Miniprotein binders against b1l550. Designs and how they scored, part 226

Target 1, 279 residues: b1l550
Amino acid sequence: MRLPEELLERARDIHSEAPSHRIKLDRVGSFGLKVPVEFKGFLLLAEADVWVSLPEGRRGVDLSRQVEAIYELSNPPKDPFSLCREAAISLLEKLNYADSSGVSIRFDAPLQDGESLKYYGVEISSIASDEIINKIRVEILGMTACPCTAELIRAYKSSEIAATHTQRSLGILEVSTKAEHPDPDKLASIIERAMSSPLRTYTKRPDEGGLVIRSLSNARLAEDVVREMIHLFLEEFGHLPEDTHILAAVRSMESVHMHDIYAERSFSLDEIRKEISSH
Short names: E, the ipSAE of ESMFold2; O, the ipSAE of OpenDDE; V2, 0.75 times the mean of E and O plus 0.25 times the DockQ between their complexes.

## First folded at step 15 (miniprotein)

Design v90
Fold by ESMFold2-Fast, scan of step 15:
Structure v90 (fold): chain B 279 residues (1-279), chain A 91 residues (1-91)
Amino acid sequence: as target 1 above (279 residues)
Amino acid sequence: SEFTVEAEINGVRIRIEVEVDGKEIRITVTIEKDGRRIRFMYVITSPEKLEKYLEEIERIIRMFGVDPEEVKRLIEEARRLAEEILERLKE
């Protein structure tokens, strides 16, 4: 139902009024919007948040303009990275009172896994002001095997391939940059290559056995995985601007403990190059 | 800022800078309108990425109310500069 537009002539413009307190707000917007996106040939349902800063002298934000901005850019569906960047700029252009705008888009990305698919988590954002900062976070599960227990079992049984506990580990790479968003498939690949082995959606018994043997033969601490992720990231994405900020982390769901093990490192490209070159 | 394309269209000032950084091409876009300035950039590692991001730059500039034909000419010149640099990097 639509009320007559003539009522706008008599109604107060609440949003443009002075607020009860002259306080700036950092993020005011529409959160939890469902948006179709095209990702590498797949039509996916993504969830989006859109927001702008609100100056101390203005009571409210024009929320309809925010939805309009992302809707116009998402029909027909397009790649979520371009959508994110374009929508952030569009919001800033449409809402002239705002000092900054932002867009965040979340989805589960399909990744080819033999004859099936597996999925990893992607969250991206673009924040626009005098410049644009693009952020991407990729999370994917892999397998780790404990080298400490492997060494004890090897000493005990004198076997060439020692038994040890294995567990699912969540690998995380987050990149914040002035350049365009990095390719999430490449970030997912880095995480999987740093693990003892990747996980599969579907395996037959011989393939499953091979995966387990690979993991046992490539036992890694969470700390080892984080260091390897950083090494591989620098090989693939060392061309990004020097002020690019990265978070590399692993959360290991330890099968022999009631709790998880967590390791992380955050750094800028400039910082990490100086650190590595000093050793 | 090794190669720059600049235009002012209906009060909107647009600057596109194409620079070499190692083996990659860096494209920086600056748009100024009504006292507001915004700058954003791309790192181009392949001809396919170049085409994709030039199209995105075109769509973004058009959001500022500039003439589509003028924007098209600006993007064509930026493409020429980027392709010239890509050719030089091959050698």
Scores: ipSAE 0.781, ipTM 0.916, lowest interface PAE 0.9, mean pLDDT 86

Design v9F
Fold by ESMFold2-Fast, scan of step 15:
Structure v9F (fold): chain B 279 residues (1-279), chain A 89 residues (1-89)
Amino acid sequence: as target 1 above (279 residues)
Amino acid sequence: SEFTVEAEFNGVRIRIEVEVDGKEIRITVTIEKDGRRIRFMYVITSPEKLEKYLEEIERIIRMFGVDPEEVKRLIEEARRLAEEILERL
């Protein structure tokens, strides 16, 4: 059903009216939009949120212009990072009453795993005002092995490889920067390299044995993994602007406990360089 | 080294700054239209990234109603400057 267009001439323009209370709103938009994206040769279904700030003197946002902005830029599908940045800028250009705009895009990224694929989580955003701030969060599972139990077993029985418990650990790297979004595959690689070993989608017994031996020979506390992630991040992404902000975290799903262990550190590149140089 | 390309088309002012930041090339873009200013940047660590982000910059500038041919000329000038800096690294 399509109502007569003559009604638009007589209807009030609700969005342009003054609100009942002159209060600014930080984020008003369309949330949970499904958008196709192209990521490293894959067509993926992503979920997007788009929003703008709403000034105290305006009752509502033109939501149709928000949806138009992201859909125009997503056809044909493009890489989610360019889509995120371009859509945030487009929203600000199209909705001139807004002080800021934002776009968030979430998807599971495929990663080559032998002859199969595994997946890691990616969430990105771009927030535009007089500058643009780009954020990326990467989460990937790996394996950790307990060095404390390993040392105890080694003391009990002298052995080249000490027995210990292993568990799945979730590694997290979040980067907020004025520069373009970092490559998520490189962030995922940093997380996996910081762990005792990576996880796999499929293993046969010889490969499984090798993975376990690798983790046992590289036992690490959650605290060790966070420090190693920071070290590897600085080697790979130390070129980012000094005001780039990073969160490095690990959540270890302890196999011998009913609860998880969590370790994190947030820092700016400027802050961490000064700390490391002080030893 | 720092190089700047500036252009103005029908009230849209564009400034592209290409500079060395450590061992990397930084490209900063400023667009001003109808009293609004937006500034964004890229850190170029490879020739592949340079090509990709120059294409993105071109698409963004075109959103502001600038003629595609004029935008292409501006991007080619920025590319030349970035390549000149790269030769000196």
Scores: ipSAE 0.777, ipTM 0.921, lowest interface PAE 0.9, mean pLDDT 87

Design v9L
Fold by ESMFold2-Fast, scan of step 15:
Structure v9L (fold): chain B 279 residues (1-279), chain A 89 residues (1-89)
Amino acid sequence: as target 1 above (279 residues)
Amino acid sequence: SEFTVEAELNGVRIRIEVEVDGKEIRITVTIEKDGRRIRFMYVITSPEKLEKYLEEIERIIRMFGVDPEEVKRLIEEARRLAEEILERL
């Protein structure tokens, strides 16, 4: 049942009214929207959050206008990078009272894994104000092997290939930049190359043996993985603006402990270049 | 900037700057409408990305109520300038 449109003439415009308390809100919006995206030849169901800032003198935002903005731009489905940037700009154009807008889209990205696919986590954001900041976070599991236990076993057995404990480790790269979003597949590749070995969806016995041997031969601390991730990132993405900000982190789910080990480093490209050049 | 394309269309001021930054082409877009200014950029590392981002810029400018034909002409000028720069790399 559609109500008579004459009721709109008599209804108060609640959103345009003054609020009970004159306090600015940083993010007001529609969270947990389901949105189809096209990613590298795949049609994926993503989850999106859209928001705007709300000035101290306005009671509410036009939530229907937010949903309209992202859905208009997502039909037909398009790549999530363009969708984030275009939707953030569209929100500012449609909602003139807002000082800033943002869009975040998250999904599990497929990655070729031998004869099958594996998946890694991706979150893509764009925040618009007088400029646009593009942010991407990639999380992928890999394997690490303990070099300390490897060295102890090597000493004990005089072995060239050391036995040690292995565990799943989560690698994280997050990039905030004024330039377009970095390619998440390249970020995922950097993380996997920094690990002792990548994880697989499935392996046959000879391939599994090879991965285990590689992992044992490339034993790495969480600290080693973070440093290698930063090194590889600079090789691939050193061309980004100097004020680009990066978070590199590893969470190692230690197989011999009841707790995890965590290592991270945040930096700007300008900061890290000065640090490396001083050594 | 190495090249700049500017237009004022139906109260919307648009500026597209195309510059060389090392081996990369930088495209910066500034849009001003009704007292609001938005500036954003792309670092083009391959010719394939150039066409993709020019199409995105076209869609974004069209959101501001600009005539689609005028936007298309603006983008075509920006494309010619960017391709001229790319030929010189």
Scores: ipSAE 0.652, ipTM 0.883, lowest interface PAE 1.6, mean pLDDT 86

Design v9V
Fold by ESMFold2-Fast, scan of step 15:
Structure v9V (fold): chain B 279 residues (1-279), chain A 89 residues (1-89)
Amino acid sequence: as target 1 above (279 residues)
Amino acid sequence: SEFTVEAEVNGVRIRIEVEVDGKEIRITVTIEKDGRRIRFMYVITSPEKLEKYLEEIERIIRMFGVDPEEVKRLIEEARRLAEEILERL
């Protein structure tokens, strides 16, 4: 059922009215939208949030225009990065009372893993005002092996490859930049290369044995993984603007503890290069 | 070196700057309309990325009500400048 269009001529324009209290709101929008995206040959279902700032003198935001903006730009499905940037700019153009707009898009990205696929988490955003700030967060699981326990067992038994505990560790890279979003596959690759070994969707026994031996022979503290991630990031993405901000973090789900170990570092490209060059 | 393409169409002012940034090309787009200014940029690392981001820039400029033929002309000029820089690298 659809009400008569003539009612629109008699109805008050609630959104344009003065609010009960003259308070600015930072983010007003439509959250949890389901949007199809095209990512590296895959059609994926993503979840999107879209928002704008609301000035102190305006009661509400036209939510229909927000949904229209992202759905118009997502049909046919396109890559989530272009969608994110274009939708943020479109929102500012469509909603002239807003000082800023934002879009975030979340999905699980497929990554080729031998003859199968594995998945990693991607969250991106674009925030538009006088400029556009693009952010990407990549999370992927890997394996770490404890070097401390390895050294104790080696001292105890004098074995070439010491026994130690291994665990799943979550690697995190978050990048905020004025340039376009970095390639998430490259960020995921950096995280995996920094780990003791990557994880697989499935392995046959000989391959599984090799993966375990690799991990044990490449034992790393969470602190080691974070430092290696930063080193690899600088090699791959040193071309980004100097004010690009990065968060590198690892959460190790310790198999011998009831709790996790966590290590992180946030920095700008300018800051980290000066730090490294001072030594 | 820096190369710039500028146009003003129907009250919309567009500036596309193509610059060398180390071994890469930086493209910065500034759009001004009705007292609002928006600037965004791309770092071009390959010819494939250049074409992809020029297409995105074209779609974005068209959102502001700029005549499609004028947008096409701006994009073609920006491509020419970027290709000229690539030949020098």
Scores: ipSAE 0.784, ipTM 0.922, lowest interface PAE 0.9, mean pLDDT 87

Design vc1 (at its last look DockQ between E and O 0.93; V2 from the best seeds 0.81)
Fold by ESMFold2, look of step 17:
Structure vc1 (fold): chain B 279 residues (1-279), chain A 89 residues (1-89)
Amino acid sequence: as target 1 above (279 residues)
Amino acid sequence: SEFTVEAEINGVRIRIEVEVDGKEIRITVTIEKDGRRIRFMYVITSPEKLAKYLEEIERIIRMFGVDPEEVKRLIEEVRRLIEEILERL
């Protein structure tokens, strides 16, 4: 049953009233929306959150217009980065009582892996006010090999052993910038190149042996991985605005421990350049 | 290697600042309507993305309820000026 539209003339507009307590709200929105996106020719199901600020003098948000802002832009499915940036601005324009808006979009990005695919995690956001801040977080698994154990085994007098423990490690890059979102594939590549070896969907035995040999030849501490991520990031994205903020981190699921090892560094581009130039 | 294009369309003030440095193109867009100002930017390092981001900028400006034909002419002028600078390099 659809109620008569003529009731709109008679019913109170609850959302436009003043609230009993005049308190500004920072984020009022619709969370967990399912949005189709197109990424590198793939049609993906993404999850999105949309919100706006709500001034102290307004009781509620026009919920239908809030959801409308992202859904109008998502048909037909398009690039999630353009969708994110455009939706944030559209929210602010459509809900003109708000002084800020935000959109976040989450999806698993496909990555070619031989004759198959693997996936890495992507979360993007755009926060709009008098300027727009774009944020991207990329997470991808790789393989690390411990250099400390490798050195001890090398020093051990044995006719047999060239080895160390290897494990999966989760690499994380998070970038917040006034420029458009960085390419997630480039961020994922930076993370994988910082590790001892990439992980594969599957391998045949000769290829598997090659990956293990590569990882042993590229043994890295978690600290080394983070430092290499930063180095490679600066190579690829040093052109971004100087106040761009980055978090680089790795969580290593150490195969010989009951617990994980974690390393991270956050910085702005201008901050890290000063640090490097001082050495 | 820098220019600014300004327009006022249907009471909306639009400013597009462009800086070209080698192969890097920096575009900063400022839109002002009814006393509210929104500013956003792009740092384009791949020429194939220029058309994509100019189309995005056009779509964003149109959200403010302005004449689509005038916005299209504005964006084409920006593209032409960028291409002229790139041709000199």
Scores: ipSAE 0.736, ipTM 0.915, lowest interface PAE 1.2, mean pLDDT 89
Fold by OpenDDE base, second read of step 16:
Structure vc1 (fold): chain B 279 residues (1-279), chain A 89 residues (1-89)
Amino acid sequence: as target 1 above (279 residues)
Amino acid sequence: SEFTVEAEINGVRIRIEVEVDGKEIRITVTIEKDGRRIRFMYVITSPEKLAKYLEEIERIIRMFGVDPEEVKRLIEEVRRLIEEILERL
């Protein structure tokens, strides 16, 4: 049922009215939208948040226009990174009272693992104002083996390969840049390579044994993982703007403890380069 | 900057700045309309990325109500100039 359009002439535009309190809002929008995206030949249903700022003199945001903005750009489905950037800009253009906008898109990215698929978590965002800042967060699980326990066991019982506890660890790379979003597969690869071993969706018994042996031979502390992530990141993404901000983190779900071990470093590219050059 | 292309179309000012840093090309786009400015940047590391991001820039500029044919001409000019740079690297 559609109300007659003639009623619109009689109805007050509630959103354009002056608010009772003249206060700017930073973000007003629709959260938990589902939008189709095309990623590496897969059609995925991603979760999206869209928002704009609201000036002090306006009561509400035209939420329908926000939703329209992202869905217009989502048909046909396109690359989620392009969608994110384009939607953030479109929001500012369509909602001319806003001085800033933002889009966040979340999905599980497929990653080929032999004949099977594994995945990593992706959250991309674009925040638009006078400038656009693009942010990507990649999360992927790997395996770590503890070098400390390995050394204790080696000292107790001489063996070429010492037993140690292994655990699932979540590696995180978050990059905020004025450039376009970095390649998520490359970020995921950096995280996996920084761990003792990657995880596999499917393993045959010989492959499983080999995976564990690789992990044991490449035992790493959570701290080692973060440092390795940073090192590998600089090698792959050193071309990004110097003001690019990075969070490298790992959360190790320790198999011998009830709690997780967490390590992180936040840095800009210019900061970390100065730090490394000082040694 | 290696070069800058500027256009003003129906009150929309577009600036595309191209900088070369080693083997990397940085494209910075600035769009000004109705007293608003939006700036965004790409780092081009491959011909495929160049094509992709030029198409994106074209779409973005069109969002501001600029004539599609004029935008197309602008983008093709930028493409040509970048390709000439890439051939020299």
Scores: ipSAE 0.812, ipTM 0.934, lowest interface PAE 0.6, mean pLDDT 92
Fold by ESMFold2-Fast, scan of step 15:
Structure vc1 (fold): chain B 279 residues (1-279), chain A 89 residues (1-89)
Amino acid sequence: as target 1 above (279 residues)
Amino acid sequence: SEFTVEAEINGVRIRIEVEVDGKEIRITVTIEKDGRRIRFMYVITSPEKLAKYLEEIERIIRMFGVDPEEVKRLIEEVRRLIEEILERL
């Protein structure tokens, strides 16, 4: 079924030829690969992209060699963080014409939720050159409750717990660092703790009532949630290198508006420590 | 406490720098081969993860065409020195 290997001796090496135009390309690779990973006791099918830089004098990248590199490292399945870091370095070593390499891996992380299961989104990458930069993005839904409307309702009808509108809010933490990838479960926990309450996959009426009461008693603006996420992040991950960059963001899907509310802050650890010290 | 271990194995130069401050272990690895240099690091706050990251470092170094037994000896030396520091405190 395969053509004779003798033909390889006669065929031109297209990839090594000069291109039509001497232009460097930043990322050339195999995108949308499915790779098995082991994540905290779960065997998951993750989606991966692998790439390298291509110098101006070379026509193409050996794409089959890229796929071989990541599949060799993914068999047997291993944790996606080690896979990401090792594959990026492997690509750079195997494809010596490249100035840089990168790997990204995306999956839904399962999270035990009582007798049920919930999940949060994870995207990680490793970019290798003279250094390795590791990046992780965690997204998880939570609940927020509006403190402004709560105050108006409290003024209208005095009660211990004021009624207000609640909505789903998407919390986002993104970290770029020279150190290893932060633990995604810890990032997800930070996001959930910053919210008015977490969301559940399955609730019975008493548990559902408890979540609503918690949310109403802990009403927070999107701005409050971002500040709390930053505070909690610094408590958990203040040990990371000072040039670590963080994005903390919340997108609140407002139940009383036709549009969403969004709040974010990007910072380095060095920057935020100086800002806090000025207070 | 801090220490540095250096080795040259099959023409590949390896430098491992370790800093231990309380419960935090910072490991920086530099690998030089054929005019290319790569540097990467770990900041370990959970001692139980040390073994896994040392194994990852060993696997990465082996990618550079070095003798696996020499790499194993290098990583064992690093582990021993870290354990000596941790045992003291």
Scores: ipSAE 0.796, ipTM 0.932, lowest interface PAE 0.9, mean pLDDT 87
ESMFold2 (binder alone), look of step 17: mean pLDDT 85; pTM 0.848
OpenDDE base, look of step 17: ipSAE 0.805; ipTM 0.932

Design vc2
Fold by ESMFold2-Fast, scan of step 15:
Structure vc2 (fold): chain B 279 residues (1-279), chain A 89 residues (1-89)
Amino acid sequence: as target 1 above (279 residues)
Amino acid sequence: SEFTVEAEINGVRIRIEVEVDGKEIRITVTIEKDGRRIRFMYVITSPEKLEKYFEEIERIIRMFGVDPEEVKRLIEEVRRLAEEILERL
């Protein structure tokens, strides 16, 4: 049932009214929207949140205008990074009472894995005010092998390739910058290269054996992986603005324990360069 | 090498600054309308991606109620100047 449009002449404009309490709200919006995006040749259904700040003197936000803004920009589907940046700016322009706007988009990114596909997690955001701040978080699973147990077993058996426990480890890189979002494939590549070996969707038995031997021959502590991720990040993305903030982390799902091992480092580019130059 | 292009179209003030430093191209866009200012930037290390970001900038500027033909002319001017600087490298 569609009600008569004449009722709009008599209905109160609730959103523009004064609220019960004159309190500013930081984020008011539409969360959990499904939007199509084009990512490196793939059409994906991503999850999006859109929001704006709400001033103390206004009761509500026109939520339908928020949804219209992102869907107008998502048709035809475009890359999620441009969509994120454009939608944040569009929201701020369309909703003049807001001091800030934001958009986040989440999806699983496909990655070629031999004849099949694997995936990694991507979450991006853009927050617009007087400036725009872009954030990206990439998470991908890899394999680590324990060097401590490897050394002990090598001493016991004098093997060329030491036996040790292996486990899945989750690598995390998060970047917040005034520049455009970094390429997530490059961030995923950095994480995988820092690990003992990458994971595969499917391998034949001889290839699976080779992957395990590679991991065992390249045993790394979670601490080693984080340091290597930072080193590789600086090689690839050292051109970003000095106030770019990075989080590098690894969560190792230890196969010999009931608990996980976690290592992280957060830093700005100016901070890490000063630290490295002081040595 | 660097250049700045400024325009005021339909009451919207637009400034596009391009700086080329070695292999890096920095583009800063500032848009002012109705007493509000927004600034955003790109740091490009692959010149082949430059056109993608010019297209995004054009779409963003159009959101501010600017004449589409004037925006197209502005972006074409910026593109021309950027190409001139890149050819000098």
Scores: ipSAE 0.763, ipTM 0.916, lowest interface PAE 1.0, mean pLDDT 86
Fold by OpenDDE base, second read of step 16:
Order: sequence, then C-alpha cells, then structure tokens
Structure vc2 (fold): chain B 279 residues (1-279), chain A 89 residues (1-89)
Amino acid sequence: as target 1 above (279 residues)
Amino acid sequence: SEFTVEAEINGVRIRIEVEVDGKEIRITVTIEKDGRRIRFMYVITSPEKLEKYFEEIERIIRMFGVDPEEVKRLIEEVRRLAEEILERL
C-alpha cells in the first residue's frame, strides 16, 4: 500500500533538516545488503555495505537512494570490482551533499582444486572522494610446517625427513591502491605459494602423503611466510602505483599452542623498494 | 603523458589522461561537475582489460548525466589512441 502522494507534500523531509548538533559524520549507510555478482562464471550472492559521509548541516542520509544506487548497478549481475567502483561513484553523484562514499563487497571466491573447489575470502572496497581508492583483502588458508621442531627432531632421530607439527595458517593480503583492484586469484596464489603447502578440498591417500611430505620439506615460520608473500607480491604487482599500500599477514593456528602466531608487515611499494635497495 | 583527451559537455568536464610506463598503460579519468572532482585510475596490461575498462569508464561518465552518444564518441577516440599505443609496446 502506497500512501497518497498528497501526504508527501505535507510531511517534513526529516533527512534534510538541520541536526540538533552540527557534526559531520564519516559514514552513514546500509550494511549487510545482499547483491548478486558474477565472478569467474559463478553467480554469487555477495554481502555489501554502502555508505556516504553526512555534512554537519544535514540530519540524515537518504538511505533508499543509497540502496537503489547499488541495486541499479547489480542488474544484470556484473563483476564485483566494477560494481564496487561504479557504485562508489554513483553514490557521490546521487547524494550530492556527501563529500565521500564507500562500498564494500564480501564473498567467498571459488578456486579450482583439481576436480573440486576450494575457496578464499575476498573483500572488495572502493572509497570515493576527490580520488577513488580501491582496496582488496584476500584471505586463504594454507598449511605451515614448523622448521624449529623439525630441526630438533632431526637432531634427535637423525632422519632425512623430520617429523614436525603442522597447522592451518591464514594468509592475508590487503592492497589499497589508486589503480583498479588487483587480481584476487593472483593474490590467493601468492599466499598459497608462500605457505609450506596449499590446502586441498579432496585428496586421495597418496596425494595426502605427498602434500604432507611437501610441507615438511618446505617448513616455514610465520615470519618466513610473510616475507615470501612480500617477495612474491613485488614480482607480480611491482607495477602498481608507488603509493599503493600493502598489508601482508599470517595467522598461524599453531597445533602445539593454545594461541595463534601472528606476523605482519604494512608497507607502501615506495617504502619497501627503498628498504630492499638498501641491502 | 602520452596523450590527454578533454571534453566539456553540459557543464561536465571530463579529462582522460593516458600514460605509458614501461609495458603498462595508465588511464586516469577526472570528472568535474558542480564544483566536485572525482579521479580514478586503471593500469592496463592487456587489450582485454582495455575494452573492459573503457566500457566501465563509459558507464561512469553517463552517471553524471552526459549524453550517451557523446560519451561513446569520446571513449572511441580514447580507445583508438590507446590501441595505437598498445600495438607499439
């Protein structure tokens, strides 16, 4: 049931009123929207957040217009990167009182694993103001084997392949750039290659044994994984703008400890290049 | 920059700057309307990406109320110039 249009003429536009306190808000929007996206031939239902800034002189944001902006762009479904960038810009244009906007889109990205699928977590964001900054966060699980325990066992048992504890480790790459979002599959691949071994959704017994042996032969500290992620990132993405910011991190869910081991490095491409060149 | 295309259509100023950095093309788009500026960038490493991003740029410019045919002509000009650069790399 629609209210008669005549009632709209009588109703105050509460959103356009002056607030009781003239304070700018950084983010006002709708969080936890579900939007369809097309990714690598899959139609996915992604979670989305949309927001704009609110000037000090305006009581509220036109939330319906925000929601409309992203859904207009979501039909037909498109790639989440284009959707994110276009929606952030559309929000600024449609909500002309805002000086900034943002969109975040989250989903599990399918990744081929032989005849099966594995996945990685992805969060795609675009923040628009005078400039647009695109952010992508990729999270994928791998396996690490501890080199310290391996060395202790090797010394004790004189074995060529020493047993060691293995654990799942979450690798994280977060990239913020003025360029478009970097390829998430490439980011996921960097993380997996930096681990002792990838995880598999499906393994036959011989394959499982081989996976573990590979892990043991490539034992890495969480610190080693982060450094390797950075190294591999520079090889693949060294072409990004110098002011591109990266977070490389690992959270190792240690199998011998009650706690996780965490390692990270935050850097710009300019900063890390200077660091490496100084050695 | 290798080239810059500028247009002003119904109070919307559009600047598309194309730069070559090694084997990469950087496209920077600046849109100015009603005293607002929005700038965004793409780094293009393949012809397939070039077309995709031109389509996106076209959609984005249309959001500002620019006539679709005028936008199409502008993008086609940029596309032609960018393709000529890609063929040389």
Scores: ipSAE 0.787, ipTM 0.923, lowest interface PAE 0.6, mean pLDDT 92

